# Designs tried in a protein design chat: VH-VL binders against UPF0598 protein C8orf82 homolog. Part 4

Target 1, 218 residues: UPF0598 protein C8orf82 homolog, of Mus musculus (Mouse) (q8ve95)
Amino acid sequence: MWPPSGAVRNLALVLARSQRARTCSGVERVSYTQGQSPEPRTREYFYYVDHQGQLFLDDSKMKNFITCFKDLQFLVTFFSRLRPNHSGRYEASFPFLSLCGRERNFLRCEDRPVVFTHLLASDSESPRLSYCGGGEALAIPFEPARLLPLAANGRLYHPAPERAGGVGLVRSALAFELSACFEYGPSSPTVPSHVHWQGRRIALTMDLAPLLPAAPPP

## First folded at step 16 (VH-VL; from y3 with light chain R54L Y94W)

Design z4
Fold by OpenDDE, fold request of step 21:
Structure z4 (fold): chain C 218 residues (1-218), chain A 124 residues (1-124), chain B 107 residues (1-107)
Amino acid sequence: as target 1 above (218 residues)
Amino acid sequence: QVQLVQPGAEVKKPGTSVKLSCKASGYTFTSYWMHWVRQAPGQGLEWIGEINPSGGYTNYNQKFKGRATLTVDKSTSTAYMELSSLRSEDTAVYYCAREPGWSSGYRSYGMDVWGQGTLLTVSS
Amino acid sequence: DIVMTQSPDSLAMSLGERVTLNCKASQSVDTYVSWYQQKPGQSPKLLIYWASKLESGVPDRFSGSGSATDFTLTISSVQAEDVADYHCQQYKDWPLTFGQGTKLEIK
């Protein structure tokens, strides 16, 4: 009776490469020309999104409400196609890419490429967060329990589409509005533990915390 | 006023080359793509190529098999199209047309201003 | 190459009638479609871009619709000045391609 050869289950440790949410941090100044064609049948453009969710040409001298892109169709087209930049070009400087027809649109951001700007249907049973000026076309369900206030930078975050990094910034004005609903405990006066939403007391899950860069050591 | 000005007509023999000009005025020449489109008599429009005057970047319709060369002179705000190895089938009206580039947070699509066209006749 | 096919090739309409011009792409071009008007002996003029956006200065009787492969240019009430060839164009991919054109006449 030969003893059964123990099949060493090679636990293929699927190293879940924690796709660390590519932080927009690498401001390496790279050389480029707007509308460049490094290869035949290509047009490359370079963009920047600020903490307000406004989209600019990266080399715009003035970045304000006047110079930001406002066309809804363009914004929807642009951000609906946004993905991490794995093109082999400008990946460090422009960590996101939007492929729009004939165009390669490289994007860098101040914080996150998705910036939530408006709470839609706040009085409804299914409120949504709109981002980057895309109105109803660029909106996701609002999940109050998953709001993440970050004490390190004083900013508020919410889940975003996975294709766009999974975490979005809530712009300051909206964050301020939402902060009125936060409950602070005696043990942590700077970080809320709960949110009051539509008459319910909801615990904050803090599940996005591992996806954000650790605060620089003091 | 925004304008693209082209010569009226050119007559060439088969096998020769022609260089057509398109003079731009009334706008920032380097902020717009310049396209070249031709139209044979009684036919539709055919795209030849485009050039970015700022960097000199070009894209071509492969149907022209490298016979078309697009260039610009920034100092005179003039775009050029050279077509070599001319054939009778190249007889057409040739248009230059601008496409808005990326400026000031506004992007429009399409060729919004056209030259009046140059009639090229290729005849033996 | 993406082929743009227009229909009909020609049509004659009475003044004030609704005109519908069709353009079909051989593959999806999303909304990267423009329409041009070309009057006899003139250069093309941009009417519509992004399938449905009206170019500045174009009368509101013109409208564009469609997505993916099927596109339409509509003139709500045709005028005598609308006699022209109409061209659809895709700009999703190189090379840029135009339809064969539709000739609009007034009866």
Scores: ipSAE 0.888, ipTM 0.951, lowest interface PAE 0.6, mean pLDDT 94
Fold by ESMFold2, fold request of step 21:
Structure z4 (fold): chain C 218 residues (1-218), chain A 124 residues (1-124), chain B 107 residues (1-107)
Amino acid sequence: as target 1 above (218 residues)
Amino acid sequence: QVQLVQPGAEVKKPGTSVKLSCKASGYTFTSYWMHWVRQAPGQGLEWIGEINPSGGYTNYNQKFKGRATLTVDKSTSTAYMELSSLRSEDTAVYYCAREPGWSSGYRSYGMDVWGQGTLLTVSS
Amino acid sequence: DIVMTQSPDSLAMSLGERVTLNCKASQSVDTYVSWYQQKPGQSPKLLIYWASKLESGVPDRFSGSGSATDFTLTISSVQAEDVADYHCQQYKDWPLTFGQGTKLEIK
């Protein structure tokens, strides 16, 4: 649950540690080889994105800030071409696919394939959220009314491009910063009802909730 | 540090076969595609094919399918290209070239390291 | 097969001049183009990949541009060591194909 404003940092830290453990139980074992070519004129690679929006090779032994992909052009190319995996191959284990030239890049994720990492300044009054290390090239309008705090996992969500699943995760550090803007009612202190943004008090629409089943994976 | 070492020359008669080698060092051999490219005297570059050393997966230029065979020996980090039914038109320098791989945290493209090339001469 | 056509076939330039080499693909290759320099008697050396990304260790007087079918390699101020054949290459689709090359000489 989302605690009152003064305790948000402690909740985010606890949830981050718990989320790491859930990754091991949420995926089916699959067999593949990086760079495999199951038939002529094919190349297949397998990737993973964590709850912080960091992209890794799926089979990396270590997945941390040192080992994630950081090249801007690569990340922009990868995520701008992301779509649901309807290839007939690995659909259950890798729900998303990025087609980059000769590469079929399969993606599975800890939570959502889109993870918002930064709130970008804009000359317009509406700032933008960037995701997955893509800066301005992977950014969408920030919609504070559509922020969705999800009590079941303590995470924060925001609309994302439909080609990439329609809903994205706000990474924990950014969610912590935004939580200072949340308002809770005394009668319902578990989930915020409003967000205060740029001098306005905005009711949360909750319209993303149907896209996010509340139960954790078994 | 990264090197691809090839023999300098080979001389063969028409109708025979040749197996050219390319010894890799200074990198994780099984994480990078290896390409073979040839250049006839005074002419441009021609792609023959590629091999992924990890699983032995290959793709060939159709012009060479049936005559060219790409293999690797992972224990010695060596790539091989065998060309059969040699003709005088196969006289060329044959290069091996590495494509940047899918190592952790880094991805780029192009053939970034080339061997010195082996001059194959096919003559009676 | 995607045909890569380079122009001119050769050119001679004075030291310090700006050089533009062209490469045209027979169909769209997006930005999946690389450029190689090949000095006499040597193997090719990668200069540019992704149409415009400079390979590490390559002097910044080299640059690449283009997308879809039309690509350009530019040398902002040609030097004596730039005498070479220059090849473009597409890697959008199989088979990988090279242009026929452009020979650059100093006059």
Scores: ipSAE 0.589, ipTM 0.811, lowest interface PAE 1.7, mean pLDDT 87
Fold by ESMFold2, fold request of step 21:
Parts: sequence; C-alpha cells; structure tokens
Structure z4 (fold): chain C 218 residues (1-218), chain A 124 residues (1-124), chain B 107 residues (1-107)
Amino acid sequence: as target 1 above (218 residues)
Amino acid sequence: QVQLVQPGAEVKKPGTSVKLSCKASGYTFTSYWMHWVRQAPGQGLEWIGEINPSGGYTNYNQKFKGRATLTVDKSTSTAYMELSSLRSEDTAVYYCAREPGWSSGYRSYGMDVWGQGTLLTVSS
Amino acid sequence: DIVMTQSPDSLAMSLGERVTLNCKASQSVDTYVSWYQQKPGQSPKLLIYWASKLESGVPDRFSGSGSATDFTLTISSVQAEDVADYHCQQYKDWPLTFGQGTKLEIK
C-alpha cells in the first residue's frame, strides 16, 4: 500500500514546518465567521486570492479551479471596489476591503490582490492586461517598460490600480509567455535590462521595485 | 433539490404570539442567509428581517424590532420567526426565502428559493 | 428607508407585445436591484438580479436594465403565462424594500 519510511518522512517534514511557522508568527490567530454581523446593518465576509488570481472564501477547505469564484459580474464588482482596509477591523490580517452593497468583504492574498491573467489581443494597437477573471471589465493598459522581473521569487510584476496597491502580479503562465521578449545583460543574466515589444527595444524602468518588500533597494 | 417547507395556515387572536417555522433541505443550511417576508392580502411584499444560521446574526426591519424574533435550529435545518403582540394588520402570508450563499465558489444575489408561505390570520 | 416606486400599477397587454415595467428608487441603489414574478396564488420567483442578470432557468424574453435610480423590466414578447404581479426590490441598504408591484394582464 504506502511505503512506510517514505510516508513517515514526508509527513514529519510537513508537520515540522507547519508547527515552526505557527510558532514564529506568534500565537495570535484571526477568528471570524462568514456572514458575521458584529454591529447592526453590517455583513462581513472573508476572501483569499491566490497567485493565479483565483478568488476563494478565505476558509474554503479546498482552493482549486473547481472551487474558485467564476461569476463575471461578482468578480468585476468585487475587484473594481477594492481599496485598502481602513475599517478598523482586521486591518493586519486582511489588508484590503471591497464594499459590495451591504457586504464588507475583507481580502488577503498570497502575493498581490491584483493578478494579471491575460493579455487581451484585439484589432487595437493599445494592448491591455486583464486581471482576476474580469476580462475587459477588469483591464488596464499594458506598459511593457514597467514590467518588473523579481529574481528573488522568479515572479513578474506590472502596474496596477493605486486603490489595489499600485502593483500587481503577472500569473506564471502569462509571465512565461512575456519572458520570451526579455533581453538580459551580460553582467546580470538573471535580471533582464530590456524588453522587446512590437519591434522596439525598451529599457525596463524598475520603478515598481520600491513597492515590493522583497525587492532589493537600489 | 433545494426546498423550504412551511405550514399552510395559522389562526390567532389579537394580543397573542405566533412562532412560524421554515424547514430547509437540499443545501448547506449554515452557508446561506434566510429572510422573512410578508404579504398582506392584495398588498405588496414587506421585508421583516434576515438571519445567518451559522452564527445566529440577525438584522431586522425597524418596523418589527421588538416584536419579531428570528432564530434557527441548525440540527434540524429549521428557521423560525416569532411575532408577538399580534394585531389584525399582521394578517398576511409569511414567506421564508433563501439568499444565494457564499459557499463553494458561488456568489449570487436575490432571494432565489421561497417557501410556499404560511397564511397567518389574526382575528377575534 | 429607500422607497421603490413602480409604474404603472397595472396594465393589460396583447399577446406578443413588448412590455416595459418601471421602478424608481428614492436614492441611488447602484445596480443592486432584483425583479420577482408572482403568479396568482404562488410564491414570488426571482427573475433578475444586479439589475440585468438573468436568473438561471428564466426565459430569454425577460431582461432588465437600469442603474442608480431608474430601472426597467422588459418582456420582449408577452405570453399568456406571464400574467402575474411583478415586484422590484433593492438590496443596496437596510431595510430591504420592494416596490408596490405591477399587475400584468392579457387583454
């Protein structure tokens, strides 16, 4: 059935890492109930967005493509109203808030609350990046000069609406497609210096780096 | 299949109380708000209040605050609405209605499933 | 409270005609409006939410539009089974409120 030595080693390693992480992060846990109403005329819900731009209830037992929210109108409403959480509630654990009618929707994220999933091709010469499953309704102009490859985590970033943190993650599949356009310098083979886009050689500005805590300062 | 089952009728005298039931089946009871709405004969719909069965959180139309009490029994998936100090003006059909939930990656709006309603008659 | 005012109170239409039912909110409710159909002797049935989103299983002849304060429900080709009361309802803020209803009859 199961190899006893292999299963025991893998389980012990996973448990040790999980227990150590809880100890290192302190004892305080965030508790909530989906649909809670701590005061009259409130409804509070808690959400999570992963590195692929998929939105889940924060306490969902399974987080995969089958269980993520897919309704276009809900996603557009949720992300178009996203703002920093200054409600006085859950600010440390849920840095963003989306007010959807009567709902106070708290959001925390694996990386960034905005995750670009598609480059929208059209007969327009102004390509756009769409995020979080919103298609054209959640899209911004693509700015190739402002792409930020981050060697520390191997991820790619792009400007996002300021209300949603100013910088968004490019999901890995899209980042792989865009990486074909990068030019690397001979002294820095892991950090590209330019992007080739529509026949032009464009120097990367790196101006998003201060917005990413993992990015090294200049 | 999702169902909300209510008793068909109740007759009460003014000044008394009534506790109406709404039995839910076919879905995760604790993941959806339950609403109570009434309709006097020949009149429109009037929202009474809502309850979240998971934590027992309630919101009431202020017109009914102090007279209406919403509760649930999670073990039987049953919602209750108690109305006290009954008057003849409380004669109406009382509906329970489910709001689409926040579970399983689906978020929609509106009251998508309604009970058949209980006709409450308040007369002497 | 947000008042939802429907017009007309009633109307009679010929089969196959296009009908438009109106609902006005006393203040902006963005797009947080639902429409319900209530056939004689029955419970209300959800037709439309978010002002224009058709509920699953509702025929394509029904559509909704509007934002802020002015909303419409349209039936593109009225059928005999559409005889009902129609209610709009806002869910932007508490308390939830319904319009007084519009009765639709066939001439």
Scores: ipSAE 0.548, ipTM 0.787, lowest interface PAE 2.1, mean pLDDT 86
Fold by ESMFold2, fold request of step 21:
Structure z4 (fold): chain C 218 residues (1-218), chain A 124 residues (1-124), chain B 107 residues (1-107)
Amino acid sequence: as target 1 above (218 residues)
Amino acid sequence: QVQLVQPGAEVKKPGTSVKLSCKASGYTFTSYWMHWVRQAPGQGLEWIGEINPSGGYTNYNQKFKGRATLTVDKSTSTAYMELSSLRSEDTAVYYCAREPGWSSGYRSYGMDVWGQGTLLTVSS
Amino acid sequence: DIVMTQSPDSLAMSLGERVTLNCKASQSVDTYVSWYQQKPGQSPKLLIYWASKLESGVPDRFSGSGSATDFTLTISSVQAEDVADYHCQQYKDWPLTFGQGTKLEIK
């Protein structure tokens, strides 16, 4: 899906490994009630994060920029407490949960629970990627060598905190900005082989590929 | 305008029960937890319990478990708290209070709207 | 149950003075603390939630701070209308518990 370098485009090859990261998509038809309390001293809420890193109530009728959660403290608390769902409840439909005080917040995702939205200015040469609207409070070091373009879906991935699945999605607007830095090889006209960053030519490691689902057949 | 309306006073004898009402208006009743909190004369605030009107889910302070029952009537947007086996120590002002819901786009916390309270007097 | 202990029990202040009210939790409540103002004969009014977030419509002379077990409500310049009881409250865990209150009076 990535634009080829130069004047010639060739048929893309898909690199996929058999090992898969924990999925973050759930079944839409799962029965729940927002604010349910299946036993004393519980409160359960259900959330969805889209491919742009916007957080919604899972059952919201409209999911767009107007209706997403925007409060910085809430987003930082939610995503900083995110972990794999091993609660015994809704594990198949909601692969992640965030324990926020009295709230057991289940999360399902369009793609990944971590979605990088911005490169942040830094006092150093090492810029940081922020995710899910959290600014510097939800940010990690940018590692250009470990960017992973995935031909099967045309998306870009980057390392993320291990507690949130180890790999995150780079939202499409940011991926487009970064695409100016990519270089394509002769055998990979639709998938870049190198990234040019801060005056250096860096080979992409592809070491995140095992953490993502196998590519669907073409 | 968001309001929680409670009757001003109730007088009961020991050993009886009371069912206090709290009528909500100006917001989507089923999207907010409702709390009940009491305050004995000259004393602090004591949490009794909470109810989620959409499913009737409740959590109680164990001090009141077995004596307090929280219910709602969704058709009239009214919350109720029933307290049984009344004693003189139950004399207090009983408040209902709303907790902000999980409405799209914004979260806040705390009990943001309170009723004016019902003074329950339990005396022989 | 998590016990919330407020100090002082009461104080009298001159108009314009800075007031500091303290609240200590018997165990960590992270930042899950709210503060309420209760004027004489009235129901409580939310001032602060999440330890430091100012509720809409509350004057900015009120502020909150703290985490874990130690929390503070500050009134930067006390006004006559601030005569009230002030309650801290934790919502980290059930049951929800309030401090015993601090009574603020004007000299």
Scores: ipSAE 0.583, ipTM 0.814, lowest interface PAE 1.9, mean pLDDT 86

Design z4
Fold by OpenDDE, look of step 17:
Structure z4 (fold): chain C 218 residues (1-218), chain A 124 residues (1-124), chain B 107 residues (1-107)
Amino acid sequence: as target 1 above (218 residues)
Amino acid sequence: QVQLVQPGAEVKKPGTSVKLSCKASGYTFTSYWMHWVRQAPGQGLEWIGEINPSGGYTNYNQKFKGRATLTVDKSTSTAYMELSSLRSEDTAVYYCAREPGWSSGYRSYGMDVWGQGTLLTVSS
Amino acid sequence: DIVMTQSPDSLAMSLGERVTLNCKASQSVDTYVSWYQQKPGQSPKLLIYWASKLESGVPDRFSGSGSATDFTLTISSVQAEDVADYHCQQYKDWPLTFGQGTKLEIK
């Protein structure tokens, strides 16, 4: 009677590599030239996204509504191709990369590379969040339950495409609008527990919290 | 007014070199890519190469096998194309053309301003 | 290299007619296509960029369409001044390449 060989279930610990949401903290000033070609058949450009979701050249002296990129086709092309920068170049300073035709577009951001700017079809059964000026072309389903208000910085976050880091910033104006729907409980007066959306009371899941950098200790 | 000015014509012998000029005016020279394109008589357009005047970065059509050299003089806002080892087949009108660069807030607008072209004749 | 093939090579149209010029890429170039007008004895002039965007100062009778491999330049009502060679260009990849051109004449 041969004893049953205990099938050691190799629990493949799927090390869920906690894809730490690459923070946009590109602190190190790196040297670059806009339009540089460090290799043949390359063009490199360097961009910055602000907390309003406006796209700028990184070295733009003035970053305002006038100087931001507004071309819808470009914005759609740019952000639809946005990925974490694993190119071996400027990864620390520009944590995101968009490959657009002949161009390598390195991107850093103030907070998140995806900034939600507008709620589309808010009265519909399927509202969408548009981001970075891309209109309907850059929009994802709105998930009110997954809104994450962060007390540490007073900002509001929402799920974003995984390719772009998985978490997006809701710009202040939109966050303010959405905040009117928040319900605060007696146990936490500073952090909402629920959102009222389309006549429903919905609990906030806070599932994005692990993806955000822990607030620096006070 | 934005313009690119080229000399009208050059005549060269086979085996020699030519350096064509393109003088830019009316815009920030260092904010646009400069392209060189040629057109043989009765033929289509052929791209030779591009240069970023800001950093001097270049990309070339490999067809020219290193015979083409693009340079710029920022002080005079002038782009140059040198073509060596000239052949009869190099007889063409050579154009410089700018492409909107990074400072305009726009990308990939094609070549929006062209020089009038320089006719290069390579003959024995 | 990406090959751009234009069709037809030439066409003659009557004034006021709709003109359609085609450009086909050997591989996908997304929307990285420009169209140029070249009048006899003149330099090329940009008409369309990003496959469908009209360049500033270009009459609205010109329009561009297409994506990936197939592109079209349309003149809604051809004018006498539209007699020219028309060139498509891809700028998706190096080297930049042009079509062979289409010659437009008026009957």
Scores: ipSAE 0.874, ipTM 0.946, lowest interface PAE 0.6, mean pLDDT 93
Fold by ESMFold2, look of step 17:
Structure z4 (fold): chain C 218 residues (1-218), chain A 124 residues (1-124), chain B 107 residues (1-107)
Amino acid sequence: as target 1 above (218 residues)
Amino acid sequence: QVQLVQPGAEVKKPGTSVKLSCKASGYTFTSYWMHWVRQAPGQGLEWIGEINPSGGYTNYNQKFKGRATLTVDKSTSTAYMELSSLRSEDTAVYYCAREPGWSSGYRSYGMDVWGQGTLLTVSS
Amino acid sequence: DIVMTQSPDSLAMSLGERVTLNCKASQSVDTYVSWYQQKPGQSPKLLIYWASKLESGVPDRFSGSGSATDFTLTISSVQAEDVADYHCQQYKDWPLTFGQGTKLEIK
């Protein structure tokens, strides 16, 4: 039986660098300052996305629904421009980057940078999953055959845009709702073999499994 | 109660320098960029530069050719703009303006709070 | 530098009329545009950011639209207190630049 949730994984493991920055005391070795400008015509900010798909400034002391960013236009802009961090800066600690105008926004993730929060148009012929608070503007086709329950952490995954790592996390509440559609075989009591969707019995492909290493994304 | 308070006027001779002040209150000074913008009589707005008070990071409009220097005093929550080698063309109202961006609990972008401006007159 | 060009330079409108002010960028600025109102003798006041999002406390007769290079500020029903200069500004790239302004008067 596939459980709907798992323990939080923090991806911020880095070698210390000399930085002109202020961060939280002593526990975290990455040094930065929000709004830093290491050279002319730069602005750098540092963000964190949790397993619920909520976006925060990385150094926020409280990370909960009250403190997360909620503005639709900002979230759509941020996540639509997300790509792997190949900037030469903070790549180990912040695997993703979103270039928003003058801002070079580094992102680290509890699990995946894409976290699906809602199933849109679930009764239609073309249901979609929306992610990270973006509604229809951050949504992709729902592919029930490609759902991947991962027994090691009790989490559920789904294909995501390639620019954002190709695989996204289904947040726990949505994963629990979808788990009612799973079918387990006699020889597979802990991992489902099929999903029942809109009257169809669909075999799970498991093709996302190689993309889910224990280490942080690149 | 967010406010930016500037002196009303300054008079200077060409070739001298001026240091204009902007005292902030009602918010966490070190968590917001401060901009300086000027407006010559009958003209539009012209961006001079910006400073992040946390760490003193600055970006300048190249038009000022290094004549402008932005600084802050965190203990008094005051931003300063020094303009050197003054010319009569520098006669303008000089505004400070805050940009919300990363500590407000939401992002609105733009310059949401402006000082009332300091009229700098450069004449011999 | 990205040039922001406003049109018209000035206009006079009757109370209650719909007014549309235009701003054109010399290259794409996506939606990184703000609009400011500057009443005579006063500092600018932020009206619109993100091209279309209304700042808190601004009357809802003001609205903004546009993306890429073409932007508009609309006042659905002009009131006497709307007499001002209006400036668009891009914040997509350095240096930040403003349009030359549009002066709105009431007939």
Scores: ipSAE 0.621, ipTM 0.829, lowest interface PAE 1.7, mean pLDDT 86
Fold by OpenDDE, look of step 16:
Structure z4 (fold): chain C 218 residues (1-218), chain A 124 residues (1-124), chain B 107 residues (1-107)
Amino acid sequence: as target 1 above (218 residues)
Amino acid sequence: QVQLVQPGAEVKKPGTSVKLSCKASGYTFTSYWMHWVRQAPGQGLEWIGEINPSGGYTNYNQKFKGRATLTVDKSTSTAYMELSSLRSEDTAVYYCAREPGWSSGYRSYGMDVWGQGTLLTVSS
Amino acid sequence: DIVMTQSPDSLAMSLGERVTLNCKASQSVDTYVSWYQQKPGQSPKLLIYWASKLESGVPDRFSGSGSATDFTLTISSVQAEDVADYHCQQYKDWPLTFGQGTKLEIK
């Protein structure tokens, strides 16, 4: 009678490292020089994205429509290469990095590095959300069910490319437009439960909620 | 008008050093990278190095094995290239050229303004 | 170092003809390529940057195309004033490197 070898199923607790979406935390201003070369064959630049999805040099005195980067090819190149900053440099102050040719482009943001600016082909079967002024080149499928209205700050979020943090901000103007499609229930007058899109009533999944910082306790 | 002004010519002996100047005008000197490029007679262009006038950061073509030194004088908006241990093979037209950096708020591509070049002749 | 190889080394064209100049990189340089025109006895002039963007003030008969390793400068209708050496450059990585140049002449 051979004793049953109890296969200890080592439940590898896959510690799902809750990849908390790196928030652009307003960490203390670090010292830097635009175009610095801390090591040979490097150029470092420092950028900022506002809540409108406009890209600026971080040290720009004025951050407005005039001073933002508008070149489509640059924006596409910049944001298509955007990733979390794991370079060991400025990670706290600039949580994102875009490697563009010879340049290390450190990026901080007001809220999210991906800011959805336009809904493209809204009347089509395959609407897309464009972000950061990249037009069709920086666009992802629109998923109305995955819209996340956050009552804590009054902002609207949508899934974004994983490489860019997985969550994007919907700029206020676009959020306002999309909000017209929200259905509010009597039980929650401040948070919509459904979205009406293309004649369909769609439940909001709220699946992005765990990725966003919990509202500071009141 | 945006311009880079260089001396016309320099004549040096082998083994000596030369310091070439490039005076910038008509734009914010510290907002553009300054490149140095040379062209031997009948040959293509060869990149020597670049300097960021704002912080004095430099990158060099290793081919020059430390013989090239780039500097700037912000007060006069002048870039300098010093080349030491001159050889006959260093005979060339030396150009300074600016590259729009991202600090300009527009682009960081290509060398959009060139000096007229300085002919360096290295002869015994 | 990234080597940029231009072809042909020289060409002679008739006025009004289409000119195609090639530049090949030894490795991918994405779109970080510029083209320069150098007229005899003059400094290089930027024509194209980012492989396909026309520099301000450059005639629209000039165009650039390509990505990764293969790049082309095209002159749709060559003019007498286009007699020059043309240089491609990569700025993907240090050191910056130029092609050997292509000499364009008019027949």
Scores: ipSAE 0.881, ipTM 0.950, lowest interface PAE 0.6, mean pLDDT 93
Fold by OpenDDE, fold request of step 21:
Structure z4 (fold): chain C 218 residues (1-218), chain A 124 residues (1-124), chain B 107 residues (1-107)
Amino acid sequence: as target 1 above (218 residues)
Amino acid sequence: QVQLVQPGAEVKKPGTSVKLSCKASGYTFTSYWMHWVRQAPGQGLEWIGEINPSGGYTNYNQKFKGRATLTVDKSTSTAYMELSSLRSEDTAVYYCAREPGWSSGYRSYGMDVWGQGTLLTVSS
Amino acid sequence: DIVMTQSPDSLAMSLGERVTLNCKASQSVDTYVSWYQQKPGQSPKLLIYWASKLESGVPDRFSGSGSATDFTLTISSVQAEDVADYHCQQYKDWPLTFGQGTKLEIK
């Protein structure tokens, strides 16, 4: 009766490298030239996204409605290809990269690279959140239960494409509109517990909370 | 008015070099890529290379095997293309062409302004 | 290198007819395609960029369409001034490459 050899299941601890949502870290002023070619057959450009979801050249002196990129095709092309920057270049200063044809487009952001700007088809059964001025072409299903109000900074977040960091910022104007639907309980007057959407009372899941930087200790 | 001005013609012998000029006016020279394209008689267009006037960055068509050298003079807003080791097959009209580069709030593609071209004749 | 192949090589059309010019890429170039018009003895002029965007100042009778490998330039109603060589270009990858051109004539 040979004793059963206990198969030591090597639990390969898949160290789920918690892909900490790359925060738009502090602007170490890096030196670059727009349109630089550090190697043959390359063009590098450098961009910035603000909290309104407006895209700018990073070195634009003025960042306003006039100087932001508005071309829908460009924005769609740019943001549809957005990914974390693992190029070995400017990763700290520009944590995101969009590869567009011959161009390497490095992107930094004020908060998140995906900024939700509009709620589309709000009266429909399948509302969508549009981001970064991309209209219907840059939109994802709206998930009211997954809205995350962050008390630490007063901002509202929603799930975003995983390739773009998984969490998007809801711009202030839209956040304000959505906040009218929030229900606050007596136990937490500053953080809503539910959202009223299309006649339904929906509990907020707060599932995005671990993906956001912990509020600086008071 | 935005313009790219090139000399009308150059005649060179085989084995020599030529330096063609392209004078830009009417726009910010350093904000656009400058391309060089040639067209042999009765043939299609062939891309030679590009230069970023701001940093002097260049990309070349490998077909020219380093015979082409692109430079710019920012002070005069002039782009140059030097072609060495000239051959009869280099006989063509050579164009400079502007590509919109990077401007605040605007990205376009394509060569939107062309010079009138320089006819280079390489003959013994 | 990405090869751009235009078709037909030449065509003759009557005034007012619809003209269709084709350009095929050897591999996907997404929408990174431009079209140029070159009149006899003149430099090329940009007509279309990003496969379908009309360049400023170009008549609206010109239109571009297509994606990936197949692209089309259309003239809805050809005019006498449209006699030219038409060139497609890809700028998806290095080197930039042009088609061989299509010659448009009026009958």
Scores: ipSAE 0.888, ipTM 0.951, lowest interface PAE 0.6, mean pLDDT 94

